VHH binders against 6-phosphogluconate dehydrogenase, NAD(+)-dependent, decarboxylating (gndA). Designs and how they scored, part 30

Target 1, 299 residues: 6-phosphogluconate dehydrogenase, NAD(+)-dependent, decarboxylating (gndA), of Haloferax volcanii (d4gst8)
Amino acid sequence: MQLGVIGLGRMGRIVVDRVLDAGHEVVAFDLSAEAVAAAADAGAEPADSVADLVDRLGDDKRIWLMVPAGDAVDATLDDLDPHLDGDDVVVDGGNSHFEESVRRAEACSAAYLDCGTSGGPAGAELGFSLMVGGPQWAYDELTPVFDAVATGPDGHGHMGDSGSGHYVKMVHNGVEYALMQAYGEGFELLAEGRYDLDLESVAKTWNNGAVIRSWLLELCEEAFREEGSDLGDVDDHVAGGSTGTWTVQEALEQEVPVPLIYQSLAERFGSRADDRFSRRLANRLRYGFGRHEVARKDD
Below, E stands for the ipSAE of ESMFold2; O stands for the ipSAE of OpenDDE; V2 stands for 0.75 times the mean of E and O plus 0.25 times the DockQ between their complexes.

## First folded at step 11 (VHH; framework vhh_7z1x_3)

Design r04 (from q01 with E106F T107E Y116S; at its last look DockQ between E and O 0.74; V2 from the best seeds 0.00; counts 0 for: pae E 3.6 > 2)
Fold by OpenDDE, look of step 11:
Structure r04 (fold): chain B 299 residues (1-299), chain A 127 residues (1-127)
Amino acid sequence: as target 1 above (299 residues)
Amino acid sequence: QVQLVETGGGLVQPGGSLRLSCTASGFTFSKYAMNWVRQAPGKGLEWLSLISWSGGSTYYADSVKGRFTISRDNAKNTLYLQMNSLQPDDTAVYFCARTTYKENPFEGYSTYSFDSWGQGTQVTVSS
């Protein structure tokens, strides 16, 4: 089949390549000429605009969006919508908030599939895990594409109604945050504890049969191999956190306790602060009730 | 080195029009999507408009939609912003900015970013 792909960044290019490798045709567009050219070099048909892309796809339009979440998705949809009808399918493969996906699905003239995509750049080789929300018929229609983009037929699933794909992806990322924090805490204890340990060796040992073995743990092993057990000059500032924030917000709204995800997010935010007002106040309060000496910055 | 130079700003009455220009050098202009952004006094940067590398696709913020028109001449390495029906709240420094991808290592997605912009041009809308 033929797929239009809009957004040819890192993830979009992976989609293009995997779909092409599976024997499908791709029409590709990006705001960057270089990205379009690169996709063309890979075998995609280049488009010079959204309108051009739509024109090239013909009557049955199947379009995959991999643009940055937010305004870019809306802008692209606005550009597409005049050309779409109820027999067309649009997939948002970006990291959109699930509520926005619901909104967009309702507004879109085409069948709208919100597709949570997990695997990161590593998905280039293995494929992604795809969590897809929206109409069942549209999902079924694009099964060959999902087979190509995912790790295989078992690497994708229809989650349910509109928004469910991105919803499940959001929760997935929340779990990811917690798991990363758990591994981090564990290895920190091992690093700072009473034993002088080779953390690469520990990770390797765990990766080979332990209960907590996972891709994340494999990445830990890799990290220690490449950076050393002390992680060399790797900074402790951790960026990101949007999906974690969304997860926490949803948990609060649903009154579902997710304390580990809460804490993981808090740790991430805390990593960005060189100084904490709360701790400063705590220090001063210790003086207040116990006349404990107050450490000063200039000391 | 990448350079962007904005011109065309000035004082205009409400309802008036201005045409901004941005001249690019130091890179292949025709390969990049370009943006107009602005910063009003005491406010953060506001994205206004984007044009694809070919000019075939244009996008606008709601605040300027229907009033502003982005265009480009790749042969002249120049970006334009036609501003019509200007209002006092359009008063700001206007910048052209080059689009680039920024990797998000935690989410695996690339986001749009601006890696270059000029000194800006002042637009003042006042009676």
Scores: ipSAE 0.781, ipTM 0.911, lowest interface PAE 0.5, mean pLDDT 93
Fold by ESMFold2, look of step 11:
Structure r04 (fold): chain B 299 residues (1-299), chain A 127 residues (1-127)
Amino acid sequence: as target 1 above (299 residues)
Amino acid sequence: QVQLVETGGGLVQPGGSLRLSCTASGFTFSKYAMNWVRQAPGKGLEWLSLISWSGGSTYYADSVKGRFTISRDNAKNTLYLQMNSLQPDDTAVYFCARTTYKENPFEGYSTYSFDSWGQGTQVTVSS
């Protein structure tokens, strides 16, 4: 089939490359002329604007967006919408908040599929896990594309109504935060515990038959291989947290307890503190009723 | 050596118009999307508008939509901003900026940011 792809960062290029490899045609556009030229070298038809891209597509347009979340999605949809009707399908393959995806689905002249995409750059070889929300008929129409982009026939699925794809992906990321924290705590205990252990060997052993084996644990094994069991000079500062924050916010709104996800997010935020005001105050309060036996930094 | 030079700023009365220019050199201008950004006194940077490398797609912040028009002339390596209906809160230093990727592949998205900036041109809207 013929697919328009707008947004040719690393993830968007993987979409292009995989659908071309499956024998489909791609018309590609990006704000970077170099990204467009690279996609053209791979076999895509280049476009020099959103309008040019839609002109090159026939009736019943099928368009995959892989642009930055937020205003860029809305701006791209504003460019597209005068050219779209109800027979067309737009897939938002980026990382939009699910409420924005619901709003966009309501406003878009085309059928709108919100597609949570997991797998990162490894998706080039392995394919992605795709969690798709929106009209069933549109999902069915795009099955040849999802087959090409996903890791296999079970690597994509229709989650439910508009917004459900990005919603499920958001929750997936919340679970990922908790899993990362759990592995981190377990290996910290092993590293600082009573035995002198080779943590790469431990991770390797767990990855071969243990109940807790996972792709994340394979990454732990790789980290110990590259950095050593003590992780060398790897910093304890953890960046990010936006989708974990969204997950916790949604859980609070729905009054569904997610204590492990919440605590993993809090640990991530706590990793950014150099000196904790709360502990200094707690220490000082001991002075307030004891007036001695308060630890001071200069001791 | 990437160079971006803004001109066309100045003093204008409320309701007036100005046209800013940004002359580019040291890179292939027609390969890059370009932006206008401003900084009001004592405030942070505010993104205003973006134009695709060919000029075929344009985008605007809500604060300037309908009043400002971004355009480019790739033959002259020049970016423009036509500003109409100016008000005192449009007073700022205006910069042109070249777009680059900032990728976050673990959370499934890329963001755009700026890798090159001009020195800016002052726009003052006052009686």
Scores: ipSAE 0.378, ipTM 0.733, lowest interface PAE 3.6, mean pLDDT 90
ESMFold2 (binder alone), look of step 11: mean pLDDT 81; pTM 0.813

Design r05 (from q01 with S110V; at its last fold request DockQ between E and O 0.97; V2 from the best seeds 0.79)
Fold by ESMFold2, look of step 12:
Structure r05 (fold): chain B 299 residues (1-299), chain A 127 residues (1-127)
Amino acid sequence: as target 1 above (299 residues)
Amino acid sequence: QVQLVETGGGLVQPGGSLRLSCTASGFTFSKYAMNWVRQAPGKGLEWLSLISWSGGSTYYADSVKGRFTISRDNAKNTLYLQMNSLQPDDTAVYFCARTTYKENPETGYVTYSFDYWGQGTQVTVSS
């Protein structure tokens, strides 16, 4: 089929390349002329604007967005909407908050699919896991495209109504944070514990039959292979956390307890500074009731 | 090397118009999306408008939509901002900026950012 792709950063180019490799046609646009030229070299039809892309697609347009979440999605939809009708389909493959996806689905002249996309840059070789929300008929119509972009026919699914795709992806990211924290703590105990262990060997062993095997654990094995068991000069500052924050906020709103996800997000925030007011006050309070000497920065 | 030079600012009465220019050198101008951004006295930066590398797609902040028009002439390496119906709260230093990407290495998703800026041109709307 013929697919428009708007947004040709790393993830958007993976979509283009996989769809082309499956024998579909792509019309591609991006704010970077170099990104458009690179997609054209790979076999896509270049467009010089959103309007040009729409003109090249004709009727019953199918358009995949891989633009940054937030204002860029709204701006792109505003540019598209005069040219869209109810027979067209727009897929938002970005990382939008699910409530924004519901709003956009209600406002969009085309059928709107919110597509949670997991796998990161590794999706180029492995294909993605796709969690899609929106009208069933639109999801069914794009099955050939989802087959190409996902790991295979089982790598994508219709989650439910509008917003459900980005919602399920949000929860996936919350779970991911908790798993990363748990693996991190386990390997730290092994690294600092009483035995001198080869952590690559431990990770490999666990990943071959143990209950805790996973792709994340394969990445642990790879990290120890590349950096050594001491992780070389890898920093302990952990950035990010926006989607995990959304998971926690939603859990609070729905009154569903997610304590492991809560704590993993807190640990990520705490990794960014060790000079914390709460610890300084706790130390001072030990003097106030316990008569302990107060550790001071110059002591 | 990369240089962006804004001109066309000045004093104008409320309801008036100005046209800003930004001349680019040291890079292939026609390959980049370009922006206008402003900073009012004592305030932070406010993004106003973006134009695609070809000039075919334009985007505007709500605060200026309908009053400002971004355009470019790739043959002259020049970016423009036509500003109409100016109001006192449009008083600011206006900058042109070149679009770049920042990639989140964990997820592969990008955000838009600015890698080069002009020195700015002052626009003052006062009676």
Scores: ipSAE 0.632, ipTM 0.868, lowest interface PAE 1.8, mean pLDDT 92
Fold by OpenDDE, fold request of step 13:
Structure r05 (fold): chain B 299 residues (1-299), chain A 127 residues (1-127)
Amino acid sequence: as target 1 above (299 residues)
Amino acid sequence: QVQLVETGGGLVQPGGSLRLSCTASGFTFSKYAMNWVRQAPGKGLEWLSLISWSGGSTYYADSVKGRFTISRDNAKNTLYLQMNSLQPDDTAVYFCARTTYKENPETGYVTYSFDYWGQGTQVTVSS
């Protein structure tokens, strides 16, 4: 089949390559000429605009969006809308907030599929895990594309109504945060504890049959292999956290406790401050009730 | 060296029109999406409009939609902003800015940003 792809960053290019490799045709557009040219070199048909992309597609338009989440998605949809009808399908493969996906699905002239995409850049080789929300018929129509982009036929699934794909992806990311925190805490204890351990060896041992084996743990093993058991000069600053924030917000709305996910998010936020006001105050309070010496920055 | 030079600003009355130009040098202009942004006194940077590398796709902020038109001439390495129906709240320094991508290494997703802009051109709308 033929797929239009809009957005040819790293993730978009992966979609292009996997769809082409599966024997499908791709029409590709991006705001960058170089990105379009690179896709063309890979075998995609280049488009010079959103309108041009649509014109190059067949009667039933199938379009995959991989543009930055937020305003760029809306802008692209606005550009597409005059050219699409109810028999067409648009997939948003970005990290959009699920409520926005619901809004967009309602407003879109075409069938709208929100597609949660997990796997990151590593998906280039293995494919992604795809969580898809929206109309069942639209999902079914794009099954060959999902087979190509995912790890295989079992690597994608229809989650339910509009927004459910991105919803499940959001929760997935929350779990990811918690798992990373759990591994981090465990290895920190091993690093700071009473035994002098080769953490690469520990990770390797766990990766070979332990209950907690996972891709994240494989990445831990790799980290210790490359950086050493003390993680060398790796900084303790951890960026990101937007999807984790969304997960916690949703949990509050649903009155579902997610203490581990929250804690993982809190740790990321805390990592971004050299001095914590709360700890500074705690230090000072010890003087207040016990006249304990106050440690000063100049000491 | 990448350079962007904005021109065409000035003093106009409400309801008036201006056409801004941005001349690019030091890079292949035709490969990049370009933007117009502005900064009013005491306010942050406001995105106004974006045009794709070929000029085939254009986008506008709600604040300027229907009044401003972005265009480009790749042969001349020039970006344009036609501003009609100018209002006092359009008073600002206007910049052309080159689009750049910021990749999130964790997710592989990108965000749009600006890596170069010019000195700007002052637009003042006053009676």
Scores: ipSAE 0.841, ipTM 0.946, lowest interface PAE 0.5, mean pLDDT 95
ESMFold2, look of step 11: ipSAE 0.613; ipTM 0.856
ESMFold2 (binder alone), look of step 11: mean pLDDT 83; pTM 0.813
OpenDDE, look of step 11: ipSAE 0.811; ipTM 0.932
ESMFold2 (binder alone), look of step 12: mean pLDDT 83; pTM 0.813
OpenDDE, look of step 12: ipSAE 0.832; ipTM 0.942
ESMFold2, fold request of step 13: ipSAE 0.564, 0.559, 0.604; ipTM 0.838, 0.836, 0.857
ESMFold2 (binder alone), fold request of step 13: mean pLDDT 83, 83, 83; pTM 0.815, 0.811, 0.817
OpenDDE, fold request of step 13: ipSAE 0.839, 0.840; ipTM 0.945, 0.946

Design r06 (from q02 with S110T S113T; at its last look DockQ between E and O 0.96; V2 from the best seeds 0.00; counts 0 for: pae E 3.5 > 2)
Fold by ESMFold2, look of step 11:
Structure r06 (fold): chain B 299 residues (1-299), chain A 127 residues (1-127)
Amino acid sequence: as target 1 above (299 residues)
Amino acid sequence: QVQLVETGGGLVQPGGSLRLSCTASGFTFSKYAMNWVRQAPGKGLEWLSRISWSGGSTYYADSVKGRFTISRDNAKNTLYLQMNSLQPDDTAVYFCARTTYKENPETGYTTYTFDYWGQGTQVTVSS
């Protein structure tokens, strides 16, 4: 089939490449001339603008968005909307908040599929896990594209109504945070514990039959292989957290307890601060409990 | 090496018009998307508009849609902002900025960010 792809950053190029490899045709556009040229070198048909891309697609347009989340999605949809009707389908493969996806689905002239995309840059080789929300008929129409982009036929699914795709992906990321924290804590105990252990060997052994085996654990093994058991010069500052924040906010709104997900998010926030007011006060209170304490000037 | 220079600012009456220019040097202008951003007194930066490398796709913040028009002349390495129906709330320093991509190494998703900025030109809407 013929697919328009708007947004040719790392993830958008993976979509282009996989769709082309599956024998489909791609018309590609991006704000960067270099990105368009690179997609063309890979076999996509370049477009100079959104209007040009639409002209090249013909009837019953199928368009995949891989632009940055936020205002860029809305701007792209505004650029597309004059050219769309109810027989067209737009897939938002980006990292949008699910409520934004619901709003966009209601406003879009085309059928709108919110597609939670998991796998990161590894999706180039492995394919993605795709969690898709929106109209069933639009999902069904795009199955050949989802087959190409996903890790396989079981690597994509229709989650439910508009917003459900990005919603399920959001929750997946919350779970991922908790799993990463749990592995991190376990390996920290092993690293600081009473034995001198080869953590690459531990991770390998666990991932060959233990109930906690996972792709995350494979990445742990790789990290210890590349960095050593002490993790070399890897920093303890952990960035990110937006989807984890969204997961906790939604859990509060629905009154569903997610304590492990919340705790993992809090650890991530804490990793960004080195001088904690709460700890300074706690330390001061310990001295305040004493029988006789001498105040220090200019601590 | 990259240089962006804004001109065309000044004092204008409410309801009036101005055209800002941004002259680019030190890079291949026609390969990059370009932006206008403003900063009102005491406020943060507000993104206003973006134009694709070819000039074929333009994007606007809701606050200026219908009143402002971004354009470019790749032969002259110049970015423009035509501002119509100016209001006192449009009083700000206006910057042009070059788009670059920042990838999140964990997820592979990109964001648009600005790697080079002009010095800005003052626009004051007062009567």
Scores: ipSAE 0.403, ipTM 0.765, lowest interface PAE 3.5, mean pLDDT 91
Fold by OpenDDE, look of step 11:
Structure r06 (fold): chain B 299 residues (1-299), chain A 127 residues (1-127)
Amino acid sequence: as target 1 above (299 residues)
Amino acid sequence: QVQLVETGGGLVQPGGSLRLSCTASGFTFSKYAMNWVRQAPGKGLEWLSRISWSGGSTYYADSVKGRFTISRDNAKNTLYLQMNSLQPDDTAVYFCARTTYKENPETGYTTYTFDYWGQGTQVTVSS
């Protein structure tokens, strides 16, 4: 089949390449001429605009968006919508908030599929895990594309109604945050504990049959192999956190406790502070009630 | 070196129109999506409009949609912003900015940002 792909960053390009490799045709557009040219070199048909892309696709348009989340998605949809009808399908493969996906699905003239995409850059080789929300018929229609983009036929699933794909992806990321934190805490204890351990060896041992074996743990082993057990000069500042924030917000709204996910998010936020006001105050309070000496920054 | 030079700003009455220009040099202009952004006194930067490398796709912030029109002439390395129905709240320094991409190495997803800016041109809307 033929797929239009809008957004040719790293993730978009992965989509293009995998779809092409599977024997499908791709029409590709991006705001960058170089990105379009690169996709063309890979075998995609280049488009010079959204209008050009839809024109090249002809009837029964199937379009995959991989543009930055937020306003860029809306702007692209605004550009697309005059050219779309109810028989067309648009996939948003970005990290959109699920409520926005619901809104967009309602507004879109085409069938709208929100597609949570997990796997990161590694998806280039392995494919992604795809969590897809929206109309069942549209999902079914694009099954060949999903087969190509995912790790295989089992690498994608229809989650349910509009927004459910991005919703499940959001929660997935929350779990990811917590798992990373759990591994981090465990290895920190191992590093700072009473035994002098080779953490690469520990990770390797766990990766080979332990209950907690996972890709994340494999990445831990890799980290220790490449950086050393003390992680060398790796900084403790951790960026990101948007999807984790969304997860916690949703959890609060649904009155579902997610303390571990929240804690992981809090640790990320805390990593960005040079010092903590709360701890400064605690230090001063110890003086207040117990006349404990207050450590000063210039000491 | 990359240079962007904005012109066309000035004083205009409410309801009036201005046309801003941005002349680009030091890079292949026709390969990049370009933007107009503005900064009003005491406010942060506001993205207004983006145009694709070919000019075939244009995007607008809700604040300027229907009033402003972005265009480009790649042969002249020039970006334009036609501003109609100007209001006092449109008073700001207007900048043209080249689009660049920032990749999240963890997720692989890309965000739009800007790597080069002009000096800006002052637009004042006042009666």
Scores: ipSAE 0.810, ipTM 0.932, lowest interface PAE 0.5, mean pLDDT 95
ESMFold2 (binder alone), look of step 11: mean pLDDT 84; pTM 0.818

Design r07 (from q02 with Y101W; at its last look DockQ between E and O 0.91; V2 from the best seeds 0.00; counts 0 for: pae E 3.8 > 2)
Fold by ESMFold2, look of step 11:
Structure r07 (fold): chain B 299 residues (1-299), chain A 127 residues (1-127)
Amino acid sequence: as target 1 above (299 residues)
Amino acid sequence: QVQLVETGGGLVQPGGSLRLSCTASGFTFSKYAMNWVRQAPGKGLEWLSRISWSGGSTYYADSVKGRFTISRDNAKNTLYLQMNSLQPDDTAVYFCARTTWKENPETGYSTYSFDYWGQGTQVTVSS
């Protein structure tokens, strides 16, 4: 199969490399000439524009986008649209909000697949977990590509209608926040508790048979191995949170309670502030309550 | 050292046209996507347009689509912005900027960003 790939950052290059390794052909374009040259060195056919990429593809074009979420996706689709028709397929493999994916599917001249992609840079060796929304026929047509990009045939699935792929991925990230918080709290208790423990050994032991085993726990083991049980100089400021925020917003909209996900997001926000107004007021109120009682009594 | 120099700003009447240039030096211009950005008096930065390294792909903000045209001449290391149908609210300092990526090392996803900017050129639309 011949696949166009637009967007050749780390994730886009993983798509290119895996598709090429599976014996497919790739036409690659990016706003960076160096990124295009690197993809060409790996065996992709370079393109010098979106129009050039489209010209190198035949009819029934199959194009995978790995551009930054937001305006870049819309700009790329605007550039593609004059060249597309209803027999073509566009895959958005980025981190778009699911409502934007619905809007884009409605506006796009081609069939539009929103593809939630999980696995990060480790996907280069392991393959991704792919959660795909949009027309069933388009998903079916791209199965050979999804097989190559995912961990294998079981590493991808059609979630449902347009937007469902990015929706399921969004919820996955919300769950990830809660799991990270839970592991963090558990290991903190062990680190600050009454025993002198080797936390790498604890994580390893748990991940070999305990019901809480996971890839996240493997990463905990790795972190303790690399940083030590005290985590060395790793900072406690936790950045990010956009997809977790989307999960909480959607849960509020649907009136579905997600208290653990919400609490984990709030902990991230709290990690960014070390002088909380609410705590200062609470302390002042405790002081004022006590001294107020004393100050109101006659001497 | 990387340098971007905008020229072609000035005073123009409403409905008029103006062509901005940005001359690049200190890097291989033809390897980079380029942008135009403006800052109106008392306001924040507004991205206007981007062009791919070859010049074959162009992108526009809705506020200028159909009125502004970005182009480049890689042989002259020059970026252009043709501005038509100018109105008073187009009054701003106009900058050219070079595109780069900013990658999240944990997720592998990137965002587009600007690593070098010009000094800007003033465009004033008034009667």
Scores: ipSAE 0.349, ipTM 0.731, lowest interface PAE 3.8, mean pLDDT 90
Fold by OpenDDE, look of step 11:
Structure r07 (fold): chain B 299 residues (1-299), chain A 127 residues (1-127)
Amino acid sequence: as target 1 above (299 residues)
Amino acid sequence: QVQLVETGGGLVQPGGSLRLSCTASGFTFSKYAMNWVRQAPGKGLEWLSRISWSGGSTYYADSVKGRFTISRDNAKNTLYLQMNSLQPDDTAVYFCARTTWKENPETGYSTYSFDYWGQGTQVTVSS
């Protein structure tokens, strides 16, 4: 089949390449001419605008968006919508908030599929895990594309109504945060504990049959192999956290406790502070009630 | 070196119109999506409009939609912003900016950003 792909960053290009490799045709557009040219070199048909892209696709348009989340998605949809009808399908493969996906689905003239995409850059080789929300018929229609983009037929699933794909992806990321934190804490204890351990060896041992084996743990082993058990000069500043924030917000709204996910998010936020006001105050309070000496920054 | 030079700003009455220009040099202009952004006194930067490398796709912030029109002449390496129905709250320094991507290395997803800016041109809307 023929797929239009809008957004040819790293993730978008992966989509293009996998779809092409599977024997499908791609029409590709991006705001960067170079990105379009690169996609063309890979075998995609280049478009010079959204209008050009839809024109090249002809009837029964199937379009995959991989543009930055937020206003860029809306702007692209605004550009697309005059050219779309109810028989067309638009997939948002970005990290959109699920509520926005619901809004967009309602507004879109085409069938709208929100597609949570997990796997990161590694998806180039392996494919992604795809969590897809929206109309069942639209999902079914694009099954060949999903087969190509995912790790295979089992690498994608229809989650349910509009927004459910991005919703499940959001929660997935929350779990990811917690798991990373759990591994981090465990290895920190191993590093700072009473035994002098080769953490690469520990990770390797766990990766080979332990209950907690996972891709993340494989990445831990890799980290220790490449950086050493002390992680060398790796900084402790951790960026990101948007999807984790969304997860916690949703959990609060649904009155579902997610303390581990929240804690992982809090640790990320805390990593960005040079010092903590709360701890400074605690230090001063110890003086207040117990006349404990207050450590000063210039000491 | 990359240079962007905005012109066309000035004083205009409410309801008036201005046309801003941005002349680009030091890079292949026709390969980049370009933007107009503005900064009002005491406010942060506000994205207004983006145009694709070919000019075939244009995007607008809700605040300027229907009033402003972005265009480009790639042969002249020039970006334009036609501003109609100007209001006092449109008073700001207006900048043209080149689009760039910022990739999240963890997820592979990108966000739009700007890597080069002009010096800006002052637009004042006042009676």
Scores: ipSAE 0.794, ipTM 0.924, lowest interface PAE 0.5, mean pLDDT 94
ESMFold2 (binder alone), look of step 11: mean pLDDT 82; pTM 0.809

